# VH-VL binders against Protein LST7 (LST7): the designs that were tried, part 3

Target 1, 242 residues: Protein LST7 (LST7), of Saccharomyces cerevisiae (p53237)
Amino acid sequence: MSSTVISLAHFCDKHGPRIISVTQSAEKGTLGEELLVPDYPTESYCESCLLQFPEESTRSMRCFIEDVPFITTQYSSIRYQLLNSIIKRAFSEETMIYDNMPFIFFDDLRGLNLVIGFKLYDENARGNERRYCFILTVDSRSHDDSMKMLSEHWNFIIGGFDKMIAYIKNIHKSEFLGKNKTVENNLETLNNNAFIGSYLRANKSKFGRNLVSLTDDKFLFVRIHKWNSFLLHTVMNENKLP

## First folded at step 1 (VH-VL)

Design c3 (framework fv_cofetuzumab)
Fold by ESMFold2-Fast, scan of step 1:
Structure c3 (fold): chain C 242 residues (1-242), chain A 121 residues (1-121), chain B 111 residues (1-111)
Amino acid sequence: as target 1 above (242 residues)
Amino acid sequence: QVQLVQSGPEVKKPGASVKVSCKASGYTFTGYYVHWVRQAPGKRLEWIGVISAYNDNTYNNQDFKGRVTMTRDTSASTAYMELSRLRSEDTAVYYCARGPYYDFSYGMDVWGQGTSVTVSS
Amino acid sequence: EIVLTQSPATLSLSPGERATLSCRASQSVSTSSYSYMHWYQQKPGQAPRLLIYDASNLATGIPARFSGSGSGTDFTLTISSLEPEDFAVYYCQQYNEWPYTFGGGTKLEIK
């Protein structure tokens, strides 16, 4: 099942669809660095695309569930090179309205993909919204086998993603309301139009923010890593039962 | 020097199979998709399909489904496209081209020189 | 599959003139912020050469006289001032979905 993964992706205003994180199972002893593509161009990622753990220099996280390692990284290894094709397909779906309603697609190259989209407010983004999705990829040429697995775990998978998205939206809403209140209070204390104009111009000059910044939760990716690892563990183990 | 070099021209009878090779050099072969495109004399470019360097998964254009097999040999940095049950309409120049897998913004930027395949009775 | 229609099929112009080539898709190949369209140049007996990627970005080594624009279903390749070496066939190509498809081509020929 090492080819079965969960991705978190977003639509970057500068770079288009981009992977923020990939969670996957691994062999014992695998280092996070071994799952990265050595030649992946750093310039293809900007601040808004960043996978950010609480310790700034950390770019991977690993946990063990029943002696199976699960690893989250920003970049996919050669083993998962199809992910960028998958996310481009996901963000091009015209029926996707980013309302937590899942859609599924399958093809011989990309396998079976379950996509759930959501959006967050960002005044610095195009259309004032950042678009995100979670994708469960079952990289198998057997459509029927993949659909059986998905069907058997449907409530668990959808419920899990819905809870993750609800958490993200709620903490973002809290952060947005707090920020808006602060701006209102600061404007109220200003005594002249020149300073008001400069303040508003400075705020509008900010570029798109990363997901941690949008939520003010420095542990967000730790939570996502843990949730995605448990989801993958459940799917992998129950699918292998006699 | 980044380069894709294809095998030489082929002449086949209807019903036969042809296998075209595409040898990569000057870059990390496993970092790129290999696309196959053909062009019949005087006609448009036609996309045949693509092979992943990661897991050898392929997507074949439905017009070729059941007749096209794409493979790769990482140790030789070579991709292959085999077309079976050849028809006169398969007479074309066949191209391989690289496409990025981790960053799709670069298009098919490096192409092979082309392999002429003639199907005649 | 997405059908790409290029017009005109043949465009006869003189060096120094502006060329405008059109590509129309049967369905959108864009999101609100991104267009999945490339342009290629092909000379007789040669492989295609990438000119423009993602609708409007110049590929490496391509002269600044080439530019691309458009979104959704309508795309344009413009050559601001034709040079003798620009007389070739031009193809648009979408990569919004599998299968990838090419337009029928526009042949740019000397008047």
Scores: ipSAE 0.008, ipTM 0.417, lowest interface PAE 15.3, mean pLDDT 78

Design c4 (framework fv_cofetuzumab)
Fold by ESMFold2-Fast, scan of step 1:
Structure c4 (fold): chain C 242 residues (1-242), chain A 119 residues (1-119), chain B 111 residues (1-111)
Amino acid sequence: as target 1 above (242 residues)
Amino acid sequence: QVQLVQSGPEVKKPGASVKVSCKASGYTFTNYDVHWVRQAPGKRLEWIGVINAGSGNTYNNQDFKGRVTMTRDTSASTAYMELSRLRSEDTAVYYCARVYDSEGWFDYWGQGTSVTVSS
Amino acid sequence: EIVLTQSPATLSLSPGERATLSCRASQSVDYEGDSYMHWYQQKPGQAPRLLIYDASNRATGIPARFSGSGSGTDFTLTISSLEPEDFAVYYCQQSNEDPFTFGGGTKLEIK
């Protein structure tokens, strides 16, 4: 229900551009029930597209910051068409080379969008690369108002996304190096009965691995939810000075 | 909340087979492995094997090779363990337990299924 | 296979006392700087409950009085001040080598 949202999207080898998560706020003093979508179709999502929370938080997560509810879901019926259009535009952008360099686009349909792309290694993906982006969307017809808000919070927004992406890339690098070394050692020490457990997970899907699997961080989407919620809260608070 | 609910107690004759079920709820079934462990009265826990709920791939303890079959039904979020050619030494409580991504520890367990093999 | 030996088999203590439970492996359960040893609590008629994973990490919902330590072949579960609900059987388990194996258990009894 707010005009500002953060999306995490990727390019699926099977489905093309897909939303992994959307973080939104509801009206202050409410519970944000209208943003909760506990049962939505997951059959059209392959493993690499899946928003994965630990335990019972499989479809949505909610927190409150100063009586404002912030909710992260994979599916958003309220903004589905807008977000789908934005994601397709973002992944078609020629200047996005997935190196954390931000780019901005605006039009009357899609509002103001700040996009930051990055890549992770995935042995199951086409070309062994997964393409991801974070998108900050300001759904407003006022270009000047949207740009003013973005410029006022530029360092905070860019710094925030850079830190999130750096964290993801660093833990992914650790997982990638661990997997390759462990597979090599397992091959060499099979006669030593070393139980690595890679057999239990390696054969899951040929459509790419989900972000939790690529980082070996069960709580990754909990972190992303908290980071995005705080970023949105800061950006939406007009009384906050630099 | 995460729950693993197992089928009820079984009494079988030597030479028969038993199939134990484990129904998962409160999490995405296909994102976790399901392990099977048994405990004979007054004895230590004994690992039987594991099934990847997403892929259906299995790995069994050599002591059970040729006698145990593990399967799952993703639409029902249920794992199954079938043990054939039962002997009196197979009398035990059989547990299912979940594991995330080869972590190797069992964070949630089913309540157990008592299997008694007697003539 | 790695054989896990727990000692003592039975430990008789009173509430408020410190409990120290030992688990020794026949071979190292360490790999690349991590120790693949885990601890469970089992009460009569119940399934085991995870207490400690990877030697020293406390599982979700486990009280701070429970702690794990050790590396290589020698591991310890410590309960700093026993509560009445802590009297149960405790098992160690290793996941470093196939097959996964469990210790014989330590029964913690009220003195």
Scores: ipSAE 0.007, ipTM 0.394, lowest interface PAE 10.4, mean pLDDT 80

Design c5 (framework fv_cofetuzumab)
Fold by ESMFold2-Fast, scan of step 1:
Order: structure tokens, then C-alpha cells, then sequence
Structure c5 (fold): chain C 242 residues (1-242), chain A 118 residues (1-118), chain B 111 residues (1-111)
């Protein structure tokens, strides 16, 4: 049974803290099916909350690393309540700094959690920014054992998340700058057409964009799935948690 | 111990509505989906739909479109399925079942017999 | 909707024999390395009991004589050596696509 999972969550302007994805292993292989969620819509999720794979109807992905299955879903049926409780606490913490600075918390209900927050620009979001975090959850009753694992792998875990976040921020920045350049070119072309400029401004959406839209990378969640799977595999292979 | 206990048998006339309950115990009710499945005498099992108790979100088989309503009461750990505009073809045993993983129906209620006749 | 066809409709065997039950889907129920097929056992007057989940995994408490195999559209439930308690109706169920659907059942009966 894997006691360790990685979640990607965000603060939705409509729904508050929401899980976008959770990645975990199936230790016996037979538990993998308990973690699968078929492709069905949920009314509690808007576009900005979606886990979006390249095939839009797909809500889960699996890969194998040395014959161990790793699964990413919108939620885990087994850990659903626990993870929702964790993300609510993560986004309420005054110590969460959205500059890749990690923080940790532990309690008997939620286990040990390592949280790293980051922000992306979204002109349709409150304050023009979307707030995200990666959370590594070690669901173990032993605080000392969990901290020992985390401390032994600290540089690898933090380095891994930093690389993932840096990629996300860089591809997002490229998308943002590309669109702004196009807008500036269009404005130069429409210099004498105030009527058209007014029309274009009036049609701007007020709803937040999803992570694929913000990065223009339809494979983004495939990459995140593979990165998180590798991180979990490395940690679990070198440290065997109960 | 995980247990799902359903309400007792119902006899209804055509055009009426029936509401079946399913009381859960032995697990965290909101953390697992509840499915509704029926079986007419001597026939195959037929899926009606599912409710996700945490959100109250439902997904229904289109064959029951406009006739089925699924709800839950989290304080009572109870799920409900209401089927309206009953026909004789709705005569069946109705089961609730817990989903381990989203669609692995691992624990079932004992069944509620619903008879529709004039 | 995905239609599941089970064969044979009735299988008459004696205790100690091997039973092989087939379930064919009208379209693939496998994706991303998973096969979205379960098997249930139902005895008269009782609710179904989960036997096999995700094509090949035995549910808790299910004896080793029960096994499942297959992928894509063709699935098999095998009982290696029948016990008297195994005579029942067996249903396959897919969850690869909504709505969830069940096969017509295979009735295992004593010769």
C-alpha cells in the first residue's frame, strides 16, 4: 500500500481550493483499479479546475516504472476526503509563499505534507494571477519516519518540484509574450479604428483559464504525470514507508 | 463492517413515484460513490446511475432520462433514488452498491422489491 | 452503449470440472493499460457478489480457483475446479464507457 501521493491544486475564484490532479502508485497492482475514475463531468469543477489530457474525454493516465503502475486522476476515490482537507489547509496557511519556497505541516488526520506554491499570470483571474501548489503527502502515523524520509530526499524532492514549476512558468511566459506581441501588432494595424478596438475589448472573458490554456501545452499533464510518477518511484524505492 | 441497508418493499400503481433509501455504515459515507442498479425478474442487471455523495453530483443512464432523481443526506449517511412515472416494466429489485474505486461495486444492499401493477 | 454478450447462456457441469465463461464487448473496454471489466456472482434471492475486478484481480475473500483474463473486447472467467457452492449465475460488467452495462449472464448448473 503506497502511503505517499503528489497532488496539484489551485485556488479557484469560483470554488476556492480545488484538486486538479493526484498521482499515486498501486503497490500490489490490484489496488490500481480502486484509484481509477472514468471520464465523467463534475458540476463542482469549472474550466480552470480541469485535469486535461490531450484526448479531452480522458481523466486518468497510467504508466509503469519497473513494473510498478503509477496513476494520475482528477481525484482518488480512496483519499478524496483527506486530500480535500489537506488543500484547504494548504491554501489557508499564512506561510505559503508563491515563490517556490516550500513549507511543511503535520497532524494526525492529514499526515505530513510538503507544499510548494507558485503563480501564473491570467488576465481573467482576481489580481491577474492564478495560485497553484504541488503537495507531497506522506500518509503515515509516524511523524518521525515521515520526516526522516523527507529529510533524506529533501534536495531531490525540492529540486524536482522546482524544475517542474520552472518549466510551467517558462512555457507560460512564452505563451503570454506571444499573445501580447500579436495584440500589439493588431493595435498598430487598427490605429485609426477606435470602433473595432472597443468591440474587441468588450468581448473579453471574465473566467479563469485552465493550465493547458495558460501554457499552450496540450501535453502538460502528461509531463506532470511522468515527473510525479518518477519522483514517487525514486522516493519509494530508496525509502520503504509502512 | 461495511453495510448498506435498503428500505422495504413497495407496491405502486402505474404513473406513481417510488423513493428507495440506502443507509450506509462502517465507512466514511462521503468518500465513496453510491450506484443504483435494478434487476427485473429473470432479466439482466441494469445500471440506473451513480451519486458522488461529497458533491451531490449525479450521472444517470439516459434510458431513465427525466424520471430518476438521486439524492443523499450526509448527516444520516443515506442515499436515495426516486423513480417517477412508473410503468409495469419498472417492476424489479432495486439495489444500491458502494463503489471501491469509481465503478468497482464491492458492497451491495440487500435489494428493494418494487412492484408496479394496476 | 457498449453491449456485453455472454456465452454460453447455460453451462451444465459436475463438481471438479473446469468452467470457462466468455464475455464479449461490442467495442474495446481497455485504455491506458487498464481493462474496465468486472465479474459478479449471483445466487437466487441474493444481491450480486464481486468476484473479479479490472479483468484479472480477485476481490477480497474470493478463492484462488477463480481467475479472470482478457483485454480489449474478449474476456474470460475461469473456475479451475468447481465446488458445489459455485453453481450460480455469473455476470460481466464494463465501466469503460457510460452507461455501465452488464452481460446477459451465464447460468452454471449441476449435471
Amino acid sequence: as target 1 above (242 residues)
Amino acid sequence: QVQLVQSGPEVKKPGASVKVSCKASGYTFSSYAVHWVRQAPGKRLEWIGVIIPYFGTTYNNQDFKGRVTMTRDTSASTAYMELSRLRSEDTAVYYCARSRGYYTLDYWGQGTSVTVSS
Amino acid sequence: EIVLTQSPATLSLSPGERATLSCRASQSVSSYGYSYMHWYQQKPGQAPRLLIYAASNRATGIPARFSGSGSGTDFTLTISSLEPEDFAVYYCQQYGSSPLTFGGGTKLEIK
Scores: ipSAE 0.010, ipTM 0.428, lowest interface PAE 14.3, mean pLDDT 78

Design c6 (framework fv_cofetuzumab)
Fold by ESMFold2-Fast, scan of step 1:
Structure c6 (fold): chain C 242 residues (1-242), chain A 118 residues (1-118), chain B 111 residues (1-111)
Amino acid sequence: as target 1 above (242 residues)
Amino acid sequence: QVQLVQSGPEVKKPGASVKVSCKASGYTFTEYYVHWVRQAPGKRLEWIGVINPNSGDTYNNQDFKGRVTMTRDTSASTAYMELSRLRSEDTAVYYCARWDYEGYFDYWGQGTSVTVSS
Amino acid sequence: EIVLTQSPATLSLSPGERATLSCRASQSVGSYYNSYMHWYQQKPGQAPRLLIYDASSRATGIPARFSGSGSGTDFTLTISSLEPEDFAVYYCQQRYSTPYTFGGGTKLEIK
């Protein structure tokens, strides 16, 4: 199993910091069966936490890149405590900026973590915003080795996450415009427009929306799975060289 | 191929109204927003507003509040922009433009010249 | 509203030369990695044509000689080696907030 993992997490109004998806790889030449999740954790289920694939009965997605299995699931049984600790740390960071600005933290318990936060408008959420982050975790006690890998792949990793987040924000804006009669707005700009604010309050329902609902893209998590798998595969292959 | 074809030039008196049309072809009309932009002779481009052709919903620049009305006819794949209580400073070329979901104008109409003179 | 200031107003160059066009916003038009600034080309009697979107992405069909850069309030359009067909007026446009606004334009004219 690779030491490098990508998580998508959010701040749930009901549950606090929660993993939406985790993408991991297994040993080359295997099927990665140990990473598949047969059941969702029912205790943590709510609308805004939903990992939703186009086939609604699907709980995990798997692909193979050069005989390496990559699996995306809502949680990881193998790394649950580690990832839970990491996301709580990430969302408690007072200096985190939800505008694609990366930050890094490391310790022996949590390894090296690269965090990139972003936010989306949700009329049903507290404060009318949903807070998300992508986290690249290197589950290793070697700070020097982890930083060397991250440094060598910095432009690729940051560029990849920036492109993913840009896509999510753009399709979210298209969905928002379809419901709220606005051209497009930064979330801060919306807070300063009394007309748009009044209109948006009139359309508030009682539940926070999931990411597929916020983007109107039923294939969103398929795209995220493929993007994260490719990013992990690239980092793993480059990191095998001297 | 994608095309936006606008109505011909208009000459109006101050206080009159003008209605410009924009006929879309080469794509599904209801799947892309239509924006309106104008340009006075020798001046910068000025954004007027937007219509969602699927719902008929509009959002207009405050500078045109109370004077601009945007509509569409889905059966004719045509968007309309009507500007009332015309002034000499409304003399401009008026453009319709298609909005791509990534937030830019990918196709423009050829423009409609509107002259307001007494 | 966000005011966009383009400089210079007129730039006189010969084919084969490099052109550098500037656009400054009265406030930031983006986040740390996303910049909501577009560039358009307009020739006399024609509608504008999209060149660059989101500060640095080249639109479909636009030649590689056109490139965009910048973030925050300061943006640049560069044409690495001018062709005769590049002599036109260039406008920047922000999509950070409504109303959308355009710069005053830079006229690129043949020397």
Scores: ipSAE 0.000, ipTM 0.412, lowest interface PAE 15.7, mean pLDDT 80

Design c7 (framework fv_cofetuzumab)
Fold by ESMFold2-Fast, scan of step 1:
Structure c7 (fold): chain C 242 residues (1-242), chain A 122 residues (1-122), chain B 111 residues (1-111)
Amino acid sequence: as target 1 above (242 residues)
Amino acid sequence: QVQLVQSGPEVKKPGASVKVSCKASGYTFTTYGVHWVRQAPGKRLEWIGVISAYSGNTYNNQDFKGRVTMTRDTSASTAYMELSRLRSEDTAVYYCATETYYYDTSGPFDYWGQGTSVTVSS
Amino acid sequence: EIVLTQSPATLSLSPGERATLSCRASQSVSSTGYNYMHWYQQKPGQAPRLLIYDASNRATGIPARFSGSGSGTDFTLTISSLEPEDFAVYYCQQYDNLPITFGGGTKLEIK
C-alpha cells in the first residue's frame, strides 16, 4: 500500500510552491531501490527549498519498519506531476492562514489530501515569514475509502503532525529569541534611525533560510523522515487488520 | 576511526572565562553536530548545548544564560566552548560528543571526547 | 524541559544476576512511534559509552545481554546476566525535545 504519501512543502519567494521532502514506502521485503536518490531538477531549487541532510552528498534517507522500506527524498519521480498539482492547490487556499488547523480537499485529479499549514519567522523572507505545510496524500483510492482511512486514524495522524509542528516551532522560537537578544545588544547604543533601518531590512536582506538554519537542528529532516515513516507504517498496517 | 580530542585541564579563578577545544578526526567534520555536556564531581550529566559544524548555528541550554559561547573552525576540524563568569559551581569535567547514527536514529551521542577537567577556585 | 527520573538510584547485585533499570519521563518522548530515549554506561574517570538508542536498539559492539524497552514515558534497560565489567553508572537521555536532558543515573554496584 504505497498509495499514501507524506510531503513537506513551502512557499518559496523565488519559486512559489515547492516540495522540500516526500516520504514514501515500497513493498515489504524489498530494498525500495526505485525510490532512492532519484534524479531531480536541482537548478529549480534554492537554499530555502533544499532537503538538507547532515552529509552534503546525501539526497535520500531510508529506514525499515517490519521489513518495509520507507524512503524520504526531495523528488518523487513516480509522483512528481501529482505532488506539484497538489501543492499548488494547497498554497492557493485563500482561507488558510497557516495556523496548524487541518483542511481537507479531494478531487479526481489529486485524490484525498489532508493539509496542515504553519509559519516560521524568517527575516530574509518577504513579510518576514515562511509558509510551510505537511500534506498527507491518498491517491488511487475512492473518496469514501480514503475518508474512511483518514477518519479511522484521525487522532493519530493529526496528533503526529501537531507534535512535529510543535517541535519545529519550539526550536525555531528558541533560535529566534536568541537572535533577537543579540540584535538588541548590538543596537543598545544606536539611535531610532538605526532601529528603523534594521526593522525594514534586518541587518541585510538575503535569500530565504532553509529549515535547518531556521531551527538550528541539523537532524530536523532525519526526525521528519522517522516521524513520517512511522505514521505511514501505522496507517497502512491498521488498514490490513480485520 | 572517529576520534574527539579535547584540550587539557584548566584551573580558573571565579569571574574568569575558560575555553575548551574539541578536535575531530576520522569523519567529515561538517557532517555532524558537536554537543557539549558537563558533569560535576559525583553528579549527573548536564547538557550545555550543540553547534552545527555545517552552519555554525548554536542552541544553548537556557540554564547557562548568556555565559556559553560555542564556535567552530572548519579548517581545523575543531569545536570550541567558552564559559564566562565562572563560579565554583562550574567545577566539572566538560565533554564534547558527536551523533553519527543520524540515518537510523535521532542522534544519540556515539562518540565522546576524553573530557576536560575545569576547576574554579580562588 | 523534559525531566527524566531514574530508579533505583543504587542497585546492588552479584555477577550472574539480572538487572532492571527504569527511566521515567515527565512527558512523552515518543513521536509518531519512534522513541527518542538513549542509554549510556559510565565508568569512573571515563566518558559515557552509548549502549541503547531509540529505546530498544543495541549500539555497535554492545553485548547481547543488554536490551532496552519502553515507549511514551516509561523505559527500561535490562542486563540479562551481569558480568564484572557491567558495574557502572547508567544514564538515560532524551532527544525528542530541546534542551536535551539526562536522568539522575542508576549506580549498579557489586554486592
Scores: ipSAE 0.006, ipTM 0.448, lowest interface PAE 10.6, mean pLDDT 79

Design c8 (framework fv_cofetuzumab)
Fold by ESMFold2-Fast, scan of step 1:
Structure c8 (fold): chain C 242 residues (1-242), chain A 118 residues (1-118), chain B 111 residues (1-111)
Amino acid sequence: as target 1 above (242 residues)
Amino acid sequence: QVQLVQSGPEVKKPGASVKVSCKASGYAFTSYWVHWVRQAPGKRLEWIGVINPSSGYTYNNQDFKGRVTMTRDTSASTAYMELSRLRSEDTAVYYCARKDYYGSLDYWGQGTSVTVSS
Amino acid sequence: EIVLTQSPATLSLSPGERATLSCRASQSVDTYGDSFMHWYQQKPGQAPRLLIYDASNRETGIPARFSGSGSGTDFTLTISSLEPEDFAVYYCQQSKEVPYTFGGGTKLEIK
């Protein structure tokens, strides 16, 4: 198990700060099964909180990079208390405006955390926006060692998150523009399927929107898993942590 | 390479109908919506309506409802706009144009002059 | 429908001068990160030519002297240094709602 973890979290209108996904690595040469959660607690999650893979029965994703297993799950039993403490701290930062500007915090309980926030438009959300952040956590009590690792990999880490966020914003923008700017497309849909269209809109309004829904990319969390895994692999190999 | 070529000028009497064609080339005809716009001499551009060449769906500006019919022929990559019950106020240059992703009209036909005169 | 008001109706300038053309919308044409306002140039006897799309993006082939700015309801087309070929009529257009609407035009004429 590495000391470095990447989380994707959001501020849920119903639940407050909530983890969407956690990407972690296990020991080289193992299968990393200790990190796999075959199911997750759905009762405490709404649609907007859901980690959604293309096959909805799938609860986790695993890949291997140079025989190191990387696993993405919604729930981390091993780090649950730590990560919940971290996201509460991240979302309480009053100067954060969710503009991709990174900020850092450290304490003995939570380790070193690099937080990068962004927001997406959603007419069904409070204030018409949903707030998200990527958090890179170095679970270490040594501020100096953690800051050295972060500083040595700063451009790679920030560049990686900027690319992921840019992709998410770009495909969300494409989905939003496709549905709202081409009013004539919406008129055609309503004209051809008025009864069904009205029914689907009414039913959809009862459910919150997750990142897959906001981007119309059913492979979004697969991409995030692969990008986060590569990022973790790179930083861990160039500066081996305890 | 993208080109929209319109039919030639028309002279019509009040009460007649006119049908303008717009032949597309240099792109996938069914992948872009075709808008129709007119301009009377010395006046602003006025939006008439739009057709989806893939489905044949049309949406017409209220000012032209009941008088304008838009169609397309996918095999010929051609869009058509027919305006009926012509009035002298319909004298204008009629344009077809391709809509881009943002709703701007990036490629325009050369225009078809329609004169309604007794 | 969204009404677009262009000002001034006529702008008289000399080559080499800076031109600033205004377009005001009766309601916001903004959506997520975009302003659905576009600018066209029209010369006598010709179809309109797209200059600027989505408020500030210059269309391919359009000279760098043309720039667009603004958001919400207030938009500006700027020509930094007028060339003789720039004396034409300029129209703004919104694509936020149907019907698509155009401004009344600003005629740029030689002083």
Scores: ipSAE 0.000, ipTM 0.426, lowest interface PAE 13.4, mean pLDDT 82

Design c9 (framework fv_cofetuzumab)
Fold by ESMFold2-Fast, scan of step 1:
Structure c9 (fold): chain C 242 residues (1-242), chain A 119 residues (1-119), chain B 111 residues (1-111)
Amino acid sequence: as target 1 above (242 residues)
Amino acid sequence: QVQLVQSGPEVKKPGASVKVSCKASGYTFTDYNVHWVRQAPGKRLEWIGVINPNSGYTYNNQDFKGRVTMTRDTSASTAYMELSRLRSEDTAVYYCARGFDSYEWFAYWGQGTSVTVSS
Amino acid sequence: EIVLTQSPATLSLSPGERATLSCRASQSVSEYGTSYMHWYQQKPGQAPRLLIYDASKRATGIPARFSGSGSGTDFTLTISSLEPEDFAVYYCQQGNTLPWTFGGGTKLEIK
């Protein structure tokens, strides 16, 4: 099968374009053990760049689709530099307005890439928004074969990413509304308590936020990985022979 | 080991409010969302909403149109659901429930609290 | 909101027989190979008990005679050989789209 992966990337205010996660199948005959990272990252990542699981020390995850192992991680020693180049290209696209409209690019080094961008409101971010992209990368030397696969599965792939983005936006909106409701409830409860001043000062402070924080879903990256794994499994295994 | 224990039965007049409690034990209270579901006599289960006990965030089913308030007390490991402006059709058994390791399915249920609205 | 329709409303069978219960969704509750359809058993005066989650996975402690199948909009709960304790009301529930919704129930009653 071709080397096909799905990346979730964002534009970090501190680091620029950064990979949050990569979903990929394990090498044939392995369980992907070589891709699993046992503990905390040694590289400097800020809070907004972290791939965060419910177990805070966890840096990678494996799931199975019909006994095929799929791994999610921020890092793959084999693919990291290539994916870094791909995401920089994705975020440099001037026509990209982060509205779920897909665009495609191809070259001999980076393969075929389908990019879908979206944004979330975050008052702590520069410009009050966080910019994200899902990227499907088909690392194949044949442009025609890659485009044929993409064309045959277009509605499934685009529909899939649209559903994932809709889920993320909906749960983010729910979290945003929940925080506003909590502020209202706290102010009512305090009854002009001396702590109101302290509360208001604390809530004016800024700190980094990742997708788990923005959505209040500690399982969000687990869901994204499982959805991406199924998408990859379906596309790769149901492709017509070249 | 996981248990959800709810408060006792309530009888209320139309227009009153009722507050049902759900005390959790056997797990870390702040790690799992608490859902509220009701069932009128002889009718289907109806999802009311969910509270995240860590953040206090709530999502309420719009069918309850600003009448439902969900809160929690982390020190007591207790979730609360208050339903105001009670009507006769609010007569039901009210359940709290928790997922196993997901928001999407309810592995653990409280015993239920009977709420009767009558004059 | 997604509407779930269960059929039949009442199913009369004898112990040892096979029961087949249907749940139909007004729109797909499946995405990326996962079907977010769950099944519960409820006996009079008791809270519901989870039987099947994600269409086909048995909850812990649920006997092997219970199985679930289906995808998209059409789902089935099967009890291969009814035991006396299986006569209860069964509800399906979708976990795909908020608000989460339940079916109207199927009452399994003894002939």
Scores: ipSAE 0.008, ipTM 0.425, lowest interface PAE 13.5, mean pLDDT 79

